# Ledger of designs, part 30: VHH binders against Geranylgeranyl transferase type-1 subunit beta (CDC43)

Target 1, 376 residues: Geranylgeranyl transferase type-1 subunit beta (CDC43), of Saccharomyces cerevisiae (p18898)
Amino acid sequence: MCQATNGPSRVVTKKHRKFFERHLQLLPSSHQGHDVNRMAIIFYSISGLSIFDVNVSAKYGDHLGWMRKHYIKTVLDDTENTVISGFVGSLVMNIPHATTINLPNTLFALLSMIMLRDYEYFETILDKRSLARFVSKCQRPDRGSFVSCLDYKTNCGSSVDSDDLRFCYIAVAILYICGCRSKEDFDEYIDTEKLLGYIMSQQCYNGAFGAHNEPHSGYTSCALSTLALLSSLEKLSDKFKEDTITWLLHRQVSSHGCMKFESELNASYDQSDDGGFQGRENKFADTCYAFWCLNSLHLLTKDWKMLCQTELVTNYLLDRTQKTLTGGFSKNDEEDADLYHSCLGSAALALIEGKFNGELCIPQEIFNDFSKRCCF

## First folded at step 6 (VHH)

Design u03 (from u01 with T50G T97K L107F; framework vhh_7ubx_2)
Fold by ESMFold2-Fast, scan of step 6:
Structure u03 (fold): chain B 376 residues (1-376), chain A 120 residues (1-120)
Amino acid sequence: as target 1 above (376 residues)
Amino acid sequence: QVQLVESGGGLVQPGGSLRLSCAASGFTFSSYAMYWVRQAPGKGPEWIAGISSGGRTMRDDSTKGRFTISRDNAKNTLYLQMTSLKPEDTALYYCAKEYSDFYLEEFDYRGPGTQVTVSS
């Protein structure tokens, strides 16, 4: 055995692979029932494995069978007898006269199929036009935002349902996966101008995006990724972009970065959060916000790695939230590793290395393969 | 189904004290960070205090030394002890739970709020 010249990596790759593998292997393989959020579990697990260079298509292709069975195609009771399709995640709460197709489970399924390289099914069997029509029906006609699912009686989104920037991102990501690239492509299915108007209305006074003038890094990432997929980032004013960059840099909790350590005077500084990113002002650092903030910075400026403290966020992730015994990443140093933070923490590290596509939340290699295969 | 219900607000004179409570249900309370958010008339929301699952606390500088956040995991209850109240502390106070998108967790749940009015 040779001695390593530079010593071992700080990343416990083998433990992370086993962590993600456990989540896939503990899922029921029978056709007897549906587990709550199994679609999300599959997505985050195979995404994490793909980030750590596992050949997921060869090892976990049997999960495609389960996902394909959750593809639903139905005819709406409307004047046009509109055919829609999408993916359902759970049958636990199946309300009579309500569709169980929703935007998040549809996106998770499509991204999982792409990562598993199920291109034959994706290109020849999956009805992309009926998927796009489902997305079309989820758009609010008055404000241009999107709801996650339809009211079966009205076959439209309810005014009571949540319709924030998360669902705008998911809707546009699904349409992008279905082949939409130009404004003309998107306009076939949605009112792109009303959507853009809604997104711009969610700009906050001092930068970033969020509801009710409350900046939030998660909503900011959703808005910027949506604009990127619509080729519309240039519609943001230079002032707003500069304000947003400044706001995002101040989300990093750091004695060495933009947020100065002021000891007793800085109520937001906590040594346990050093290097991590917060979702908004006066909140604890969280592993997932490393991804949401770095993705947002990446979309706004080519110089993002020079502007933020990438070494400090790397140290936060590897020293505080990485779990060296179990594998995976936790939300913070007080919690156990969970699938969501394990995936997004790994994605943040991959994004720093130029190996992750933040706009679709998949590894860059997978995005490159998808892009070569799928064109109009 | 996440539910947060605040109580303990009211009218108080400057220099006075109030203890706000938030009864939480529909999630494993002990496993999540909890926050207090306030919104004064004509102003945006302010996140003023937070407490982690492990008991670490953070507070806005304007309330540090006057407000204390605490939790009782056995009762699924969050507290905000407010002392030396000032007219500028007048606001609707919300209990909040953070969550992450694209998972079983969701963004920010807030209760309906409890009104605090500081005047003579």
Scores: ipSAE 0.539, ipTM 0.802, lowest interface PAE 2.0, mean pLDDT 84

Design u04 (framework vhh_7ubx_2)
Fold by ESMFold2-Fast, scan of step 6:
Structure u04 (fold): chain B 376 residues (1-376), chain A 121 residues (1-121)
Amino acid sequence: as target 1 above (376 residues)
Amino acid sequence: QVQLVESGGGLVQPGGSLRLSCAASGFTFSSYRMYWVRQAPGKGPEWIATISSGGRTMRDDSTKGRFTISRDNAKNTLYLQMTSLKPEDTALYYCATEYSDTYFLEEFDYRGPGTQVTVSS
């Protein structure tokens, strides 16, 4: 007995499990009007189920085995006949972008295989070197950042494609999953020094990371997770780390302490947002930013639970965005539950309990098992 | 593809009023939070007004009582009604929303090209 309470949780666990199971089985279109990404739906659904102690390997291993069909290995029409591989979001010909190998679909598929404990397929059938070569091709040679996919005519990333901190995180996470640990491992596939230079160039004057010197907690989480996977968090100056911790703590919209005073001065306080985290100043609190901000704080300081209001964010998630009728978590108190916010809200709660690995965005037990197989 | 196009800016005298509009396309407008962001010469961007899908608004103390954000979901249009304008309100005004093209990070910042507001005598 390590905890004082044995009573029913305020968390509606049974409803949350049914919410994730429904989304996994039916794979509906996104509420937000972008094209459905089946690999993302699988990842968020099984991650959510794993957080709520469902043995997804035993229950869904065979059902989700069809995801293996999305693994594509191809030879580029280049001088060296380079072999690359990765995952596509769909095999349907009428969705052009979904048939292209891309970084997000590849990461979601690999993380899903790890959670399903599909180690036989992962270690014997997947060609990790060709996966890593795909990541290599996505790196911009000039700035060290990454694009999500290759132009089919040039077999290189387009200069007009987005190459922000999200893709830096995804690229490094894929390489880490493929076995890269030391700088020498990463250097086999990417220019690690240029990547580090790019990440450091995205530091904001008053702390945090973001595009165009505008701090953003999502970008901050991506940057810090990338540096953690590269064993390079120590390359951040003490001043920048302190400024970033301060900035992140002020993202919590609070009805007490120094945070209440700060939020009132910043004109962003709203009682409906009490305890939640905002992505940046003058925006509403959002379920996903609880995860992005808490993950960032966890990576920067061991004392993060002493510095932020963990009870208030727990109350925000359970009382404001948890949907007790349907299960799941919504973005805010005005919207219905959706898969993305349901997974990240659950992940934020799991992170507070020490049960979630934010660097790879998977449950801590799964990360520990994976780590033992690759490093020990 | 997300597209935001602002209009309604211009030159106005101190104490005057302007109504900015933003035409949105390429996403389900009614389901997304919308923002007005401004950037004055030599300063960083300032997120001045927010409206939720349900119509809830967040205040900014520098514009509280003077600016009103509103939306028309049937027309996919966001508005900013500005009254009692001051010289310090001079800035390029952007319409913004959070949108994901990857389904990994759904809360990515997307902005229009902006509309210039100049408050001078």
Scores: ipSAE 0.441, ipTM 0.751, lowest interface PAE 2.9, mean pLDDT 83

Design u05 (from u01 with T97K Y99G S100Y Y103L L104S E106S L107F; framework vhh_7ubx_2)
Fold by ESMFold2-Fast, scan of step 6:
Structure u05 (fold): chain B 376 residues (1-376), chain A 120 residues (1-120)
Amino acid sequence: as target 1 above (376 residues)
Amino acid sequence: QVQLVESGGGLVQPGGSLRLSCAASGFTFSSYAMYWVRQAPGKGPEWIATISSGGRTMRDDSTKGRFTISRDNAKNTLYLQMTSLKPEDTALYYCAKEGYDFLSESFDYRGPGTQVTVSS
């Protein structure tokens, strides 16, 4: 008969819904610039609305037509005349012999269509094999990492393109959406062993993942999500998992307990960051790193909510980076709300409530419905 | 397009001082945190100084008390004042801005760098 004394919700749900809705409405505006990533904006906005219990499939189904228009299927100018497909960010420039298909735009489009429940398109129109072949072509044969797009002259990834853990995550997430589950499924399209070797090579000496032995919570989340989708988290050593958990817990800025005495000596402590997570050492707390750190902890241990200070990060998000007048979340207390931090701050709160699937970065209810169908 | 152009590097003797500048364009400079990153040959990048949009600063322990980061939002310029320079400070110094979206291909923005060499 004991009741927990929970304060009233401080989440300004109505304002957050309006914030995400404004971003969707501004996309057709004549004042939107040429460098606007519309696919990312649709994804973050639809995800944010879905987190706040908006029926996005009923309300925003009109965006499906625009997204479907960005699905491109093309034949590469190679010896095998390989057929690939994916999603482009822009239709403004039509170069007949080129491909503008890109891994991030493809993932954002697919996740948005899943949230909008466009299952008929996924079952009847989307060519999953040609989509998977595009992902295959993005894998570097020497190290197993992925680039975001193909050079239209060589039909290969450019040697100067970024091929870090972000694109490994995006590639595997696309293949997972296309129906890959077992190692045999993935091996049909990519060199899974080389990919795993690359991911393991990006482990840092004292825990976490990054580049050149530089730990970073965003790369850590991408690596762990990739391993989760490959059913390969168990391949991580117990020591590395423990070291990574310890590193992630130290990313939370705290003035409580024993840390209270250390705050005067800790160069990274700032009261404005109290409760928030930093993405790496010697940087300020940031709303998005609440998501990247909490997702990483969630993937490493079922006890993650007992190990980190979830009430403090909730207070950081709601009291410092939530914008109660405009809706949305900012990067930190000093900046205006933006779409990316608004989506990931909302996702972090939803993850704490058990309502968000971090591996595909979509609401848990949507993931459950998608998993039952397996029609992609 | 986001552009960052560093200047002010050069050869100095141990104990000397340099002021690095970074001219920024293509984004609303005052709305973003800015960073100084250095990279010595054969080593990974080291984030040595951070300044928030509101002017809060953070520095690594190895440069604390010797380096000062500052910004002039009217000029879209970031500065690093370096004093008591040591041979270990020899590196390419990059002005850096992170994009707001970590999953974006264009997340990491850096200038071409300015070389600082501390030698007798």
Scores: ipSAE 0.559, ipTM 0.786, lowest interface PAE 1.6, mean pLDDT 84

Design w02 (from s0 with F103Y L105F E106L L108Y; framework vhh_7n9e_1)
Fold by ESMFold2-Fast, scan of step 6:
Structure w02 (fold): chain B 376 residues (1-376), chain A 121 residues (1-121)
Amino acid sequence: as target 1 above (376 residues)
Amino acid sequence: DVQLVESGGGLVQAGGSLRLSCAASGFTFSSYRMYWGRQAPGKGREWVSGISGSGGRTYYASSVKGRFTISRDNAKNTLYLQMNNLKPEDTALYYCATEYSDYYFLEYDYWGQGTQVTVSS
């Protein structure tokens, strides 16, 4: 007779916790590289720890003081003396008539404060209206998209910067965190109709969203999360939703295919990628695209777990990209673990368990606590 | 900063061959996956081939599998695409690309300027 063993978890939880903790330990003492990305490092590290059930507010509340120092509030050299605010990635001298505030650092700081439960500072000291005015200035007036920062000469979005769906997501997420819920709320700060027009213009011929008419699961996740935060997913046609679901299911590299398709070997199959998700057609599977694809599917259909191979993507993450010696997750099985893929791989696993909010990219329990305080 | 410079395109008759090259600089080439994509007239961008940092793994679109071969020379920071048995449908601007992350929410592509491939019937 054989008995099923309750063996040790395949997830090396203690090593993952130590991996994320190492990144936080370097932040207060390091003057080396990654200075401009320190807010992202805090965000991914705190998010990863929170996913693995670390009480981050109790253990890492001392990082709040460092993060608060990165909050900059300034008056623009314009006719209205417009007050804007946001977060910078490094503690450097502000150049007169220039700003180091950008959308990604601002969102990462806000999400980190939410995860660390810095609600008193968030609700009483942060000037949410000046944060929202910064977002407003980043919107391109002609196409409704967003750039990451302002041109210091014009105090408007830089024409040379990328304005893709990533920055649309970041801008809307910041406004949502600042209290925007209804179309009227968003319209106070941005041209919501132009933004929606831009997002819809990034729809691809056979489903999904992208840039240069190329379907891309990362841009799809950004677009769908943006529409979810704008309460506008219903503006997508049923055909586009179904085409997008079908496209996303085809991103899973599997010898068994998807439930909606025949189970013969896919043309794009590579055994080393078995179970993983590719971000685009004819590319390798990648840890982060497990998150972007699963988040997109989750936003489009409540039945997504019945449509994709969740066990196979779990096996891909745990057996191929999880690093059992160092902790963390790598982009692929040939590379070392890095913070970005470690966080998003962990988030993908948490999404499967119903423990992660993909729209704000934070754990579900934290989102629930935040939503009770903010206004849902 | 990342720079990618494609070369080797041109006009070729159906059934012919071309070899594309991509000179890479500004990053640790051997640590990054590299890709060839193309954009045909009236169509969106599409990926045709990829190669791992070590060169140990390769990937091909079904439309080019068996006809195209991707390779790399990490000592020279150069990516190659050997294209055999070319068809008129292969006519496109071909781009060398790599995926890069700056800790923002998505990895993004660095693309070169492209090299034009035209296949006559």
Scores: ipSAE 0.624, ipTM 0.843, lowest interface PAE 1.9, mean pLDDT 85

Design w03 (from s0 with F103T L105F E106L; framework vhh_7n9e_1)
Fold by ESMFold2-Fast, scan of step 6:
Structure w03 (fold): chain B 376 residues (1-376), chain A 121 residues (1-121)
Amino acid sequence: as target 1 above (376 residues)
Amino acid sequence: DVQLVESGGGLVQAGGSLRLSCAASGFTFSSYRMYWGRQAPGKGREWVSGISGSGGRTYYASSVKGRFTISRDNAKNTLYLQMNNLKPEDTALYYCATEYSDTYFLELDYWGQGTQVTVSS
């Protein structure tokens, strides 16, 4: 089957728009309570709407007021009285619910403002240097990796906090949004050489990136996107690039195997996963890994569409994880649609169509508009 | 606060059998795919088996297919791994795991503490 049929599109666009719109409508609700993921909810919802051709700036620009309230600028109690800024997930001042500035909420808020085209705030009110200083404080001086937030007692990253490739990506993406392009730009705020050393140390022996020498397509996408934003993809060896491409192509679950290899039955094949991508070896296919794997392939080779089975992953997404009654995409065909998989499944389809920028995880037209305003 | 507690490991002779259990709490167990992974001495981590939330679908690494059986009891929030015809190369710390999103950015693996399996030659 792999072909379009006569009649209506297989994509239930109107239902997907309503799905994402419902998530935005629930944000002002008193029933939300304490939710540190509110910035992520805005980001995934408006990204999904933008993918389905909704003019989010025109329709949801009034949400900017809510997001702007989450921008905090403060002075650290350190010897330099360092001024930092960033975004918090919740404004609730409560004894059990103290909130802090953190890297994920800051990135989601900045990307959301870009998608809503709030360039007046971005260019005039947002203190890019204090944002960059916050990122600087999150870098570990020994290994060059990044933590999500500061310990307010020490004004440094906690030694017990996670500092994996996710936070390397988020840190570099924030600095890129703040105007860093050259190594000299990044070096003003972070130790770029130590960061590169850390990223390279997370290469796995058979290709891909991960933690504890375990290849993981999500970490691979984070590492490759980080290197792309640092203009440093060329620092990867040809062998590592080839090994990583091969590993990523083997993540596609298919009875026909990878297009780069002779057709034999994929030993890990499961009919329910046909065409989907697994995040790592010996696990089930998942909607989000279609995006993480395809973004990684796109960053490594211009021929990626010829090397993987794009029709099969499209069929997996549209026939198995797309929810035609509610809109949205689920993680797998047994679960209900959720915001994260709905956005990333939609993004994977948009990436195949050349309509999505995987490095900043936003629609391509929005990235193009942002780029024109950043000195191009 | 996801909690995963493995048990049932031990020392066993080659050709023997063991049944591992994983007690899960802090999340709606039946809504989550569950996995068994292992870390052998001097080796990287490897996933050996997975099971869907309903228990209707299973996945096995080629190294264990035909010898290991994954199952779950959703009423008891418990995951199992029946290991038959054990080989010395099955010696490893075995982890119960599920996928979660800490930052709503990337789904990660949440690992339990592990249970040691040692197979004598």
Scores: ipSAE 0.681, ipTM 0.873, lowest interface PAE 1.7, mean pLDDT 85

Design w04 (from s0 with F103R E106L L108F; framework vhh_7n9e_1)
Fold by ESMFold2-Fast, scan of step 6:
Structure w04 (fold): chain B 376 residues (1-376), chain A 121 residues (1-121)
Amino acid sequence: as target 1 above (376 residues)
Amino acid sequence: DVQLVESGGGLVQAGGSLRLSCAASGFTFSSYRMYWGRQAPGKGREWVSGISGSGGRTYYASSVKGRFTISRDNAKNTLYLQMNNLKPEDTALYYCATEYSDRYLLEFDYWGQGTQVTVSS
């Protein structure tokens, strides 16, 4: 049976704020030097604080100066002398004759600046065209997928670099932030038809998206978010959408079932996982897959809250993976809280409340404010 | 620098048994969930069993429930899969795996090299 959530009074908000603040405050003293994950750390920390109603713009505006220093604009040694820009994870990687710019650090920096409300930067300083050209160079011309960075010798991605659905999502999200909305906007920088062809080729026979022909809720979320940002969800067949919804609903580990599957029990049920979502069939539930599965369902059907057990996933997050002593959320009930699961578990709860924009992975209020200022 | 090395596969007749082992290194083994997956010729990858870091919780695909038993020895950094009453349909390359965050967006699996299991009819 699908039921309304009653869990928000059990959220240890003050402890969660302290958890995220500790990660952010330790950045100058730890994670120093060559740690390319610093941009991801600031993103997850600021996102978590924003979800728990901290005015991050007022409190952490000093981080804008640090992040702006990681913005690099350079000229490629190619026939057109292409000007590109983006963000690096570490300043020591900014060396002559090499691009240290990569798609993940660029997206995390841009989203962090949006959450910190650095609108002056977006309106006056950020060279959106050169940033979009960097994304353009990351697209593989043969299959339409994207790699994370460029080789300094060839000014293109290595054939052995990963180019899965994660980087398709990141590339399109960056272009969207830069102002691309219509197919014509995207076509100025990328081969949109080849990208769509690649995404469609990653459909699994019985629904969902994945790698190596294996359905995976994380890759499904990346693919669906990409299609949403491209205004192309309607290009998916009705059968594939229905199969994907059915597959996602079966990812919730539940002894109770939902109204769509009330006569059927999840064969993979484990009491410790009750209410949580698994990323794949026959695997344990995980805090982050609550977000990836719920975002996917939200993008596929407006009635997703009536089709899944939102009360049960709320109870799983608050009773099993929420750490009431330290703050934060763990991957599962046996592990300590970590930044990634703390942010995505909080995001899943916010998504259930209608307070989170899953396509860009930021709070809905932040998205609305950004959209108003940048003519979205 | 995660390393997963599977062993124990081979040719066996229907109704027979095999015990697979996976030697793990490069991470704190006892802190991570471990899994066995398989890929049959011409088919996609599928997960057949999982075990929690402590070994206290296990998970099985319906196709192998009652026939396969997953276990671990955290002192030896080794994962096991005891396979009983094997069927021709169990013929596949068997992989052990663990989940890692990519530090970007998703958790993903590190897969071992695999060990081939062939069940004759």
Scores: ipSAE 0.659, ipTM 0.863, lowest interface PAE 1.8, mean pLDDT 85

Design w05 (from s0 with F103H L105W E106L L108T; framework vhh_7n9e_1)
Fold by ESMFold2-Fast, scan of step 6:
Structure w05 (fold): chain B 376 residues (1-376), chain A 121 residues (1-121)
Amino acid sequence: as target 1 above (376 residues)
Amino acid sequence: DVQLVESGGGLVQAGGSLRLSCAASGFTFSSYRMYWGRQAPGKGREWVSGISGSGGRTYYASSVKGRFTISRDNAKNTLYLQMNNLKPEDTALYYCATEYSDHYWLETDYWGQGTQVTVSS
């Protein structure tokens, strides 16, 4: 080897593994706060460990079997006695909506099972058709968007619940995991044309997707991932794709060729955010938006690594938001590491290395293995 | 529960000043970045200013830079926006906001109820 070898890794892999393992070890304990979602904790922890090459199936499959207890199968009080199933966030008795099946918990559980290679349960015990019927019931018949859960009195989505692009993504991801691939597969359970109409209606004039006519990289990633899973990215106009790429590239905060070192004309520039991505205009850079922006760029153009400053975002993540003492990644350089940003910061780095599947938010090797099984 | 309550809006003549306040509760205020956004009739939401948890870092949209000053009092869990040399185009509902992770799929914005600022020409 005539060239200088790479120095020691700047990634504190052992500390990151310990960070994610700590969160899994706390799962049997009582968690404070009614907003703590144990299915989300298992998903982000298992995903983070998988990104750092831990054999999660061998280490955690037997210890995390409690996630199977959150699988609920029930019969709706409707004319057809529809059988639905999915995952709940809590098994606690006598708490309103504690036993409500919901889209996010269902997706987190399914992705965790895939990462843990719980395929025997997935193929023999899990009723994929009743899962898909639950997703079907969550679709709004007028707009084609999705709500998180059903109203127990009407057995359909509540008109007051949020139905933004996050839930469109989650619904389609669940159906994809259940085996839907072609338009005919999806059409068995949902109105695919109405869903596409809703997604297209969330396009912003100058590119990107959002809510309330505000371009937002998180919603953009949800919309593009949904379209990718529906094999419908080609339905986006060339102009919209070009505008969206341009908008996403301008989300990267950079002093390197994009602006003067301390330009007063670039109000969003801050040296401590250099290389990071903002989720929307005029906001600070954030660890998770590195993932949402890079995933969006990856889905829109094969040349994405040549168009953005991947070294700068890597330096932002490793030097600013990576926590070398505790492991994990924080939202920004002033906060402590948290599970969500630790997972998505790790995922962003893995995506740059070609080791992460952004459409299902799991490691690429796991996605490749799952795809070869063609289960439904 | 995260709660954000804005106050201090009103009617002011062009060139005048207003000070907005946002009372925050239900989270560890000093650990979170805080933002002021606004929405004028017929326009999308615009972020105008942000401040780090410590208060040591701030940013401003070009449209307000040099005229608006963001600050916070972590002991009082209160965010401020000092608005000087107000222009008719500053007329909008002003919201304070933070990004909060509930460990769900995507972070969400927590917005207050808003306070109306009207600048007469």
Scores: ipSAE 0.641, ipTM 0.855, lowest interface PAE 1.9, mean pLDDT 84

